# Designs tried in a protein design chat: VHH binders against Probable asparagine synthetase [glutamine-hydrolyzing] (asns). Part 2

Target 1, 187 residues: Probable asparagine synthetase [glutamine-hydrolyzing] (asns), of Dictyostelium discoideum (Social amoeba) (q54mb4r2to188)
Amino acid sequence: CGILAILNSLEEASKLRKKALSLSSRLRHRGPDWNGIYQSSDSILTHERLAIVGLENGAQPLLNEDETIALTVNGEIYNHEKLREDLVATGKHTFKTHSDCEPILHLYEDKGDDFVHMLDGDFAFVVYNKKANSFLAARDPIGVVPLYIGWHKDGSIWFSSEMKAIKDDCYKFQPFPPGHYFSSKTK

## First folded at step 15 (VHH; from x1 with S104Q)

Design j3
Fold by ESMFold2, look of step 15:
Structure j3 (fold): chain B 187 residues (1-187), chain A 117 residues (1-117)
Amino acid sequence: as target 1 above (187 residues)
Amino acid sequence: EVQLLESGGGEVQPGGSLRLSCAASGFTVSSSYISWYRQAPGKQREWVSTIYSTGRTYYAESVKGRFTISRDNAKNTLYLQMSSLRAEDTAVYYCARGPYTLGQDYWGQGTLVTVKP
């Protein structure tokens, strides 16, 4: 499975969508791929996976209740049951899927940038809050799941599972270091 | 305020043992994943070990079988027990709660481990 996220672009929305779909297709692998897309006026998140795999885990990007927060993620969250129990106990959140990664949405909603330490897992993700126009990207401490970060001349920040989706457009790009997070507040 | 204070570094002979400590304040050590990193002179910082909130542990291949990460919830402290030390283990060791911020330029004081030639 592959992720691509382009945050805070100055490109016209229709052109941005076409570009993102073209670039996201570079992340497809053996067999027929399914993809999902979430777009705001200046940001877009995509996810590529085999259609048959996605049925049990819900379509990505994953969305919160009012669809203002979107998550594109690869990996596993080992302690998802406890995280989900605690989030449900607050009375503030309704889960829509059985995905082990869905708690990330609600943790971002509740805790902003201060939740990644709570995640036991292999992961790489981008979570985006359309209403706040904020985002966070993170990679697990071991670096099991790949992630790359890129900077575009229009000021947008790009994230992808593979360098080939960002290398032709970003003036600077690098592997996203394991055990780190990037917040829109540091942009 | 969340703080982690490394200690226990020192000089040892090859094949020796040393226990590092990471005293935590401002959070409960069992609520987070916590990692040890190290940085040798002239080298990039290297991941060493992680203990997850559930207690599961993971190790870099270079230290597996020689190092043990653990935590003491009553003392709110993590440990890195190092055995069969080698010259290549010489480094400043750092502990971290969860992820660093990308672009962060200060990692704490750390604790120096020197394995004599």
Scores: ipSAE 0.800, ipTM 0.909, lowest interface PAE 0.6, mean pLDDT 89
Fold by ESMFold2, fold request of step 17:
Structure j3 (fold): chain B 187 residues (1-187), chain A 117 residues (1-117)
Amino acid sequence: as target 1 above (187 residues)
Amino acid sequence: EVQLLESGGGEVQPGGSLRLSCAASGFTVSSSYISWYRQAPGKQREWVSTIYSTGRTYYAESVKGRFTISRDNAKNTLYLQMSSLRAEDTAVYYCARGPYTLGQDYWGQGTLVTVKP
């Protein structure tokens, strides 16, 4: 599975979309796979998934109720049942899928940057709130799931599961260190 | 508001044991994943172990079988029990709630463990 996220680009939206789809295709591993895209005026999240992965986990990026928050994620969240119970109990959230990772959407909405500590799992993700123009990327403390971060000259921040999706466009890039998060507030 | 205070460091002989503590305030230790890290002078910070909110534990290969992470919810305190200590274990040890911010320079006070030659 492969993720690519380009946040707060100055590129024209149609050109950005074509670029992102081209770069996301570098993350494919076998024939036609399931893939998805979420785009705002200046940001894009994509997800590539092997065709044989079960479809009951929902298409990615995952979306909240009004589609203002999008999540692209690789990994598993083992305590998702408890997280879901607590989120449902607030009365504020309606879940749309069975995905272990869907709680991340609602935690980001409720807690901003202060939720990653609640996750029991292996993960790499980018969650984006279009309305607030905010985003957060995180990687599990063990580093089971790969992630890279890159900086583009237009000021956009790029995230990808593999370096090959960002190395030709970003003037600086590096592995995203395990046990860390990046927030648009620290940009 | 959220604070973690490391203690229990000291000098030990090779093969010895030591128990580090991480006292939490401003949050409940069982609500978060909490990790131990260490850093020797001139080296990069190294992940040591994590305990998740569910109680599941994980260890770096370099310490597996020798170190045990645990928590006491009543005391709101995390522990790292270290056994079979080696010179290579000499470092300042830090505990952290959840992830660090990318680019973060300050990691807390830490507690120094020195394993004598």
Scores: ipSAE 0.754, ipTM 0.892, lowest interface PAE 0.8, mean pLDDT 89
Fold by ESMFold2, look of step 16:
Structure j3 (fold): chain B 187 residues (1-187), chain A 117 residues (1-117)
Amino acid sequence: as target 1 above (187 residues)
Amino acid sequence: EVQLLESGGGEVQPGGSLRLSCAASGFTVSSSYISWYRQAPGKQREWVSTIYSTGRTYYAESVKGRFTISRDNAKNTLYLQMSSLRAEDTAVYYCARGPYTLGQDYWGQGTLVTVKP
């Protein structure tokens, strides 16, 4: 499984889409299939996984009810049942899938940048709110799930599971350090 | 508002023991994952241990079997019990609720542990 996210690009939307699909294909290894894309006027999130896995965890990127919030994620959230119960109890959220990662969508909506501490798990993700034009990327404290961050000359911020998806386009890139988050609001 | 205060550091002989504390305010320690990190002079900060909200614990290989993370919900405090200390354990120790912000250049006061040569 692989993720790619390009956020707040100045590139024209159809060109951005073609580029992201081409780069995301580098994250496929023998066997994996292309499964998902979410795009706004200036941002795009992709997810690559084996098609059989997709049947179990729902199609990614995962979307909230009105599709204004999208999540691309690798990993497991061990305490997802408690998180889901609490979110359902608010009466504000409807879950669409059985994915253990779906709570991240609703936590981002409800708590902004202050929810990652609530996640027991191994993970790397990018969550994007199209309406607020905000995003957050995070990686688990141990660093079990890989993630990279890159900066493009057009001002966009790139995230990927593997460096090969971003190294040719970003003027600066590095491993995303374990136990950290990056926010569009606090950078 | 949300804050974590480390204490309990000090000087100790090799093979000795020390207990670090992390007093929390502004949140309930059982509602978050909380980690200990350490940074030796001239080295990068490294992860030491995490206790998850459910109470499950994880340790870096370098400290496994010698360090124990725990929490006291009534005192809203976490502990790192360190035993069989070695010179290589000399570092400033920090506790963190959840993730740090990428690019963060200050990690709090921390508490210094010095294991004498």
Scores: ipSAE 0.782, ipTM 0.902, lowest interface PAE 0.7, mean pLDDT 89
Fold by OpenDDE, fold request of step 17:
Structure j3 (fold): chain B 187 residues (1-187), chain A 117 residues (1-117)
Amino acid sequence: as target 1 above (187 residues)
Amino acid sequence: EVQLLESGGGEVQPGGSLRLSCAASGFTVSSSYISWYRQAPGKQREWVSTIYSTGRTYYAESVKGRFTISRDNAKNTLYLQMSSLRAEDTAVYYCARGPYTLGQDYWGQGTLVTVKP
């Protein structure tokens, strides 16, 4: 699987979409692939996977109930059943998929940036709220799942599971360190 | 406000044992993953161990079989039991609740462990 996120870009929407799709295609595996994309006025999230893999988890990016929050993620959340149970018990959330990662959407909705410490898993993800114009990227504390961050000259922030998807467009890029997060609030 | 305070460091001989403590406040240790780090003189800080909210634990290869991470929920405290200590274990040890803000310094005072004859 591969992920790409471009946040708060000044590029024209149609051009940005074409670029994101092109870059995301670099993350595809060999064989029949599935591409998912979520786009707002200035941000795009993409996800690449084999077409026949992960059908039980639903297509990515994952979306909340009103589709104002989008999540692109690589990895696995081991305590997803407990998280799901707790979130459902609040009466505030309706789950749409069986994805182990869907709780991330609803946790972000409820708690903002302060929920990643609750996760047990191997993960790298970007979650984006178009309504609040906010985003959060995080990587697991052990660093099992790779993530890279890049800075674009227009001020946009880029994330990808592989450096090759961001290095050509960003003037600065680096591995995203394990156990860290990057928030639009601390950008 | 999330706060963590390390203690229990000291001087020990090779083969000795120490137990470090990390007193937490502002959050519940059992609901979070928490990690130990260490920094030896002249070296970069390195990850040592993590305990997740589920109780699942991870260790650096250099300390596997010798160190044990645990927590006391009633005391809201994290521990690192160190045994069969070696000279290369000499370092300042830090505990931290993740995740950490990219580009920011989040380390406390730490506790010094010195292993020497």
Scores: ipSAE 0.860, ipTM 0.932, lowest interface PAE 0.5, mean pLDDT 94
Fold by ESMFold2, fold request of step 17:
Structure j3 (fold): chain B 187 residues (1-187), chain A 117 residues (1-117)
Amino acid sequence: as target 1 above (187 residues)
Amino acid sequence: EVQLLESGGGEVQPGGSLRLSCAASGFTVSSSYISWYRQAPGKQREWVSTIYSTGRTYYAESVKGRFTISRDNAKNTLYLQMSSLRAEDTAVYYCARGPYTLGQDYWGQGTLVTVKP
């Protein structure tokens, strides 16, 4: 499974979409894959995975209720049941899937940048709020799930599971260090 | 205000033991994942161990079997019990609640562990 996110690009939207789909296809490994995409005027999130069996884990990117917040994620959130119970108890959120990663959407909405410490898991993700034009990327403290960050000449920030999706377009790129997050608000 | 204060460092002979403490305030230690990191002079910071909110623990290969991370919820404090210490364990040790910000330069004061040659 693979993720690609391109945030705050100056590229024309249809060209950006075509580019992202092409680059996302580089993240396929073997057998039939599923490709999901979420796009705003200047940002795009994609997810590649083996064909979905059943509806309960949800297609990615995952979306909140009004589709203003999108999440592309690889990994496993071990304490998802507790997080989900607490979020449901607030009365503010409606869950759409049984995905262990869906709580990330609502935590970002509720807590902004101050929620990653609550996630027991191995993970790499990008969560994007279209309404606020904000995003956050994070990688688990052990570094089990790979993630890379890149900078494009147009000022956009790129994230991907593998360097091959970003190396040809970004003038600078590096592994995303384990146990860190990047926030659009702090940059 | 979230704060973590490391203590318990010192000088020790090879093969010796130390227990580091990480006193937390402004949050409950069991509500977060908390990690120990270390940085030797002239080297990059490296991950040492993590304890998750559920109490599950993980260790870097270089310390597995020698170090134990634990927490005392009543004292709101984490510990790193280090045994069979080696010269390569000499470093400043830091504890962190959740992730650092990418590009963060300051990681706190830490506590220095020096293993004599």
Scores: ipSAE 0.799, ipTM 0.907, lowest interface PAE 0.6, mean pLDDT 89
Fold by OpenDDE, fold request of step 17:
Structure j3 (fold): chain B 187 residues (1-187), chain A 117 residues (1-117)
Amino acid sequence: as target 1 above (187 residues)
Amino acid sequence: EVQLLESGGGEVQPGGSLRLSCAASGFTVSSSYISWYRQAPGKQREWVSTIYSTGRTYYAESVKGRFTISRDNAKNTLYLQMSSLRAEDTAVYYCARGPYTLGQDYWGQGTLVTVKP
């Protein structure tokens, strides 16, 4: 699977979409692939997967109930059942999928940036809140799942599972270090 | 405020054992993944071990089978039991609660472990 996120771009929406789709296609494997995309006025999240991969875990990006929060993620959350149980018990959340990663959405809703330490898993993700115009990127403490960050001249921040989706457009880019997070609130 | 204080370092002979402690405050150790790191003089800081909120543990290959990470929830303290210590284990050891802000370092004073004859 491949992920791409472009956050707070100044590019025109239609042009941004075309660019994101083009770049995201670089993340595809040989064979039939499926692409998911979430777009706001200035931000885009994409997810690439093999078409033969089942949809039992839900298509990505994953969305919350009112679709104001989007999540693109690679990896697996091992304690997802417990997290789901706790989130459901609050009475505030309705899960739409059986994805082990869906708890990330609802944790972000409830706790903002302060929830990643609760996760047990191998992961790299970007979660975006359209309503608040905020985002959070994080990588697991061991660094099992790769993630890269890039900076664009227009001030936008880019994330991808592979450097090739970022390097042509960003003036600065680097591997996202294991066990770290990047928040729009602290950038 | 999240705070972690390392202790238990000292000098030990090769093949010896030592237990490090990490006293936590401002958060509950059992609700977070916490890691040990170490830095030898002139070398880069390296990851040693992590214990997740679930109790699942991970180890660097260099310490696997020799080091054990654990926690005491009642004391809100993290531990690193080190056995079969080697000269290359000599370093300042740090504990930290993840995740960390990109571009910033969150390290305490650490505790020095010296393995020498």
Scores: ipSAE 0.854, ipTM 0.929, lowest interface PAE 0.5, mean pLDDT 94

Design j3
Fold by OpenDDE, fold request of step 17:
Structure j3 (fold): chain B 187 residues (1-187), chain A 117 residues (1-117)
Amino acid sequence: as target 1 above (187 residues)
Amino acid sequence: EVQLLESGGGEVQPGGSLRLSCAASGFTVSSSYISWYRQAPGKQREWVSTIYSTGRTYYAESVKGRFTISRDNAKNTLYLQMSSLRAEDTAVYYCARGPYTLGQDYWGQGTLVTVKP
């Protein structure tokens, strides 16, 4: 699987979409693939997966109930059942998929940036809140799942599972270190 | 405010054992993944071990089989039991609750472990 996120871009929406789709295609594997995309006025999240991967795991990007929050993620959340149980118990959340990663959406909605420490898993993700115009990227503490961050000249922040989707457009880019997060709130 | 304070460091002979402690405040240790790091003189800081909220643990290859990460929920304290210590284990050891802000990492004072004859 591959992920790409472009956050707070000044590019025209249609051009941004074309760019994102082109770059995301670099993340495709050999064989039949599936592409998912979420786009707001200035941000876009994409997810590439093999077509053989069932939709029962949730087509990505994953969306919350009103589709104001989008999540693109690689990896697995091992304690997802407990997280889901707790989130459901609040009466505030309705899960749309059986994805082990969906709790990330609702945790972000409830807790903002302060929830990643609750996760047990191998993961790299970007979650974006269109309504609040905020985002959060994080990588697991061990670094099992790769993630890269890039800075664009227009001030936008880019994330990808592979450097090749970022390096051509960003003036600065680097591996996202394990056990770290990047938040728009502290940007 | 989240705070972690390391202790238990000291001088020990090769093959010896030592237990480090990390006293946590401002959060519950059992609800978070917490990690040990270490930095040897002249070297970069390296990850040593992590215990997740679930109790699942991970270790760096260099310490696997020799170090054990654990926690006491009642004391809200993290531990690192070190055995079969080697000279290369000499370092300042840090405890931290993840994740860390990119580019703005905070590290406490740590506790010094010196392994020498």
Scores: ipSAE 0.860, ipTM 0.932, lowest interface PAE 0.5, mean pLDDT 94
Fold by OpenDDE, look of step 16:
Structure j3 (fold): chain B 187 residues (1-187), chain A 117 residues (1-117)
Amino acid sequence: as target 1 above (187 residues)
Amino acid sequence: EVQLLESGGGEVQPGGSLRLSCAASGFTVSSSYISWYRQAPGKQREWVSTIYSTGRTYYAESVKGRFTISRDNAKNTLYLQMSSLRAEDTAVYYCARGPYTLGQDYWGQGTLVTVKP
């Protein structure tokens, strides 16, 4: 699986979409793949996966109930059952998938930036709130799942599971360090 | 405000044991993943161990089988039990609650562990 996120871009929406799809295709490694995309006025999230893998978990990016929050994620959340139970118990959330990663979406909705420490798993993800025009990227403490961050000349921030999707367009890029998060609120 | 205070460091002989403590305030250690790091003289800081909210633990290969991370929920304290200490374990040890803001450092004063004859 591969993820790409371009946040707060000044590029025209259609051009941004074309660019993101092109770059995301670089993240395909085997056979016929499926790609998902979520786009707002200035941000876009993509997810690449093998067409036959993870169908039961729903297509990514994962979306909240009103589709104002999108999540693109690689990895596995081991304590997802407990998280799901707690979230459901609030009466505020309806889960749409059986994805172990869907709790991330709803936790972000409820808690903002301060929930990643609750996760037990191997993960790299970008979650984006269209309504608030905010985002959060995070990588697991051990760094099992790769993630890279890039900075674009137009001020946009890029995230990808592979450097090759970022390096050509970003003037600066680096591995996203394990156990860190990047928030639009603190950038 | 999240605060962490390391203690328990000292000088020990090779093969010896030492237990470090990390007193936490401003958050509950049992509800978060929290980690030990260390920085040896002239070297970069490296990850040592993590305990998740679930109690799942991970260790760097260099310390696996020798170090044990644990927590006391009642005391809201993290521990690192070190055994079979080696010279290469000499470092300042830090504890920290993840995740950390990219580009920012959230480190306490640490506690010095020196392993020498």
Scores: ipSAE 0.715, ipTM 0.873, lowest interface PAE 0.6, mean pLDDT 93

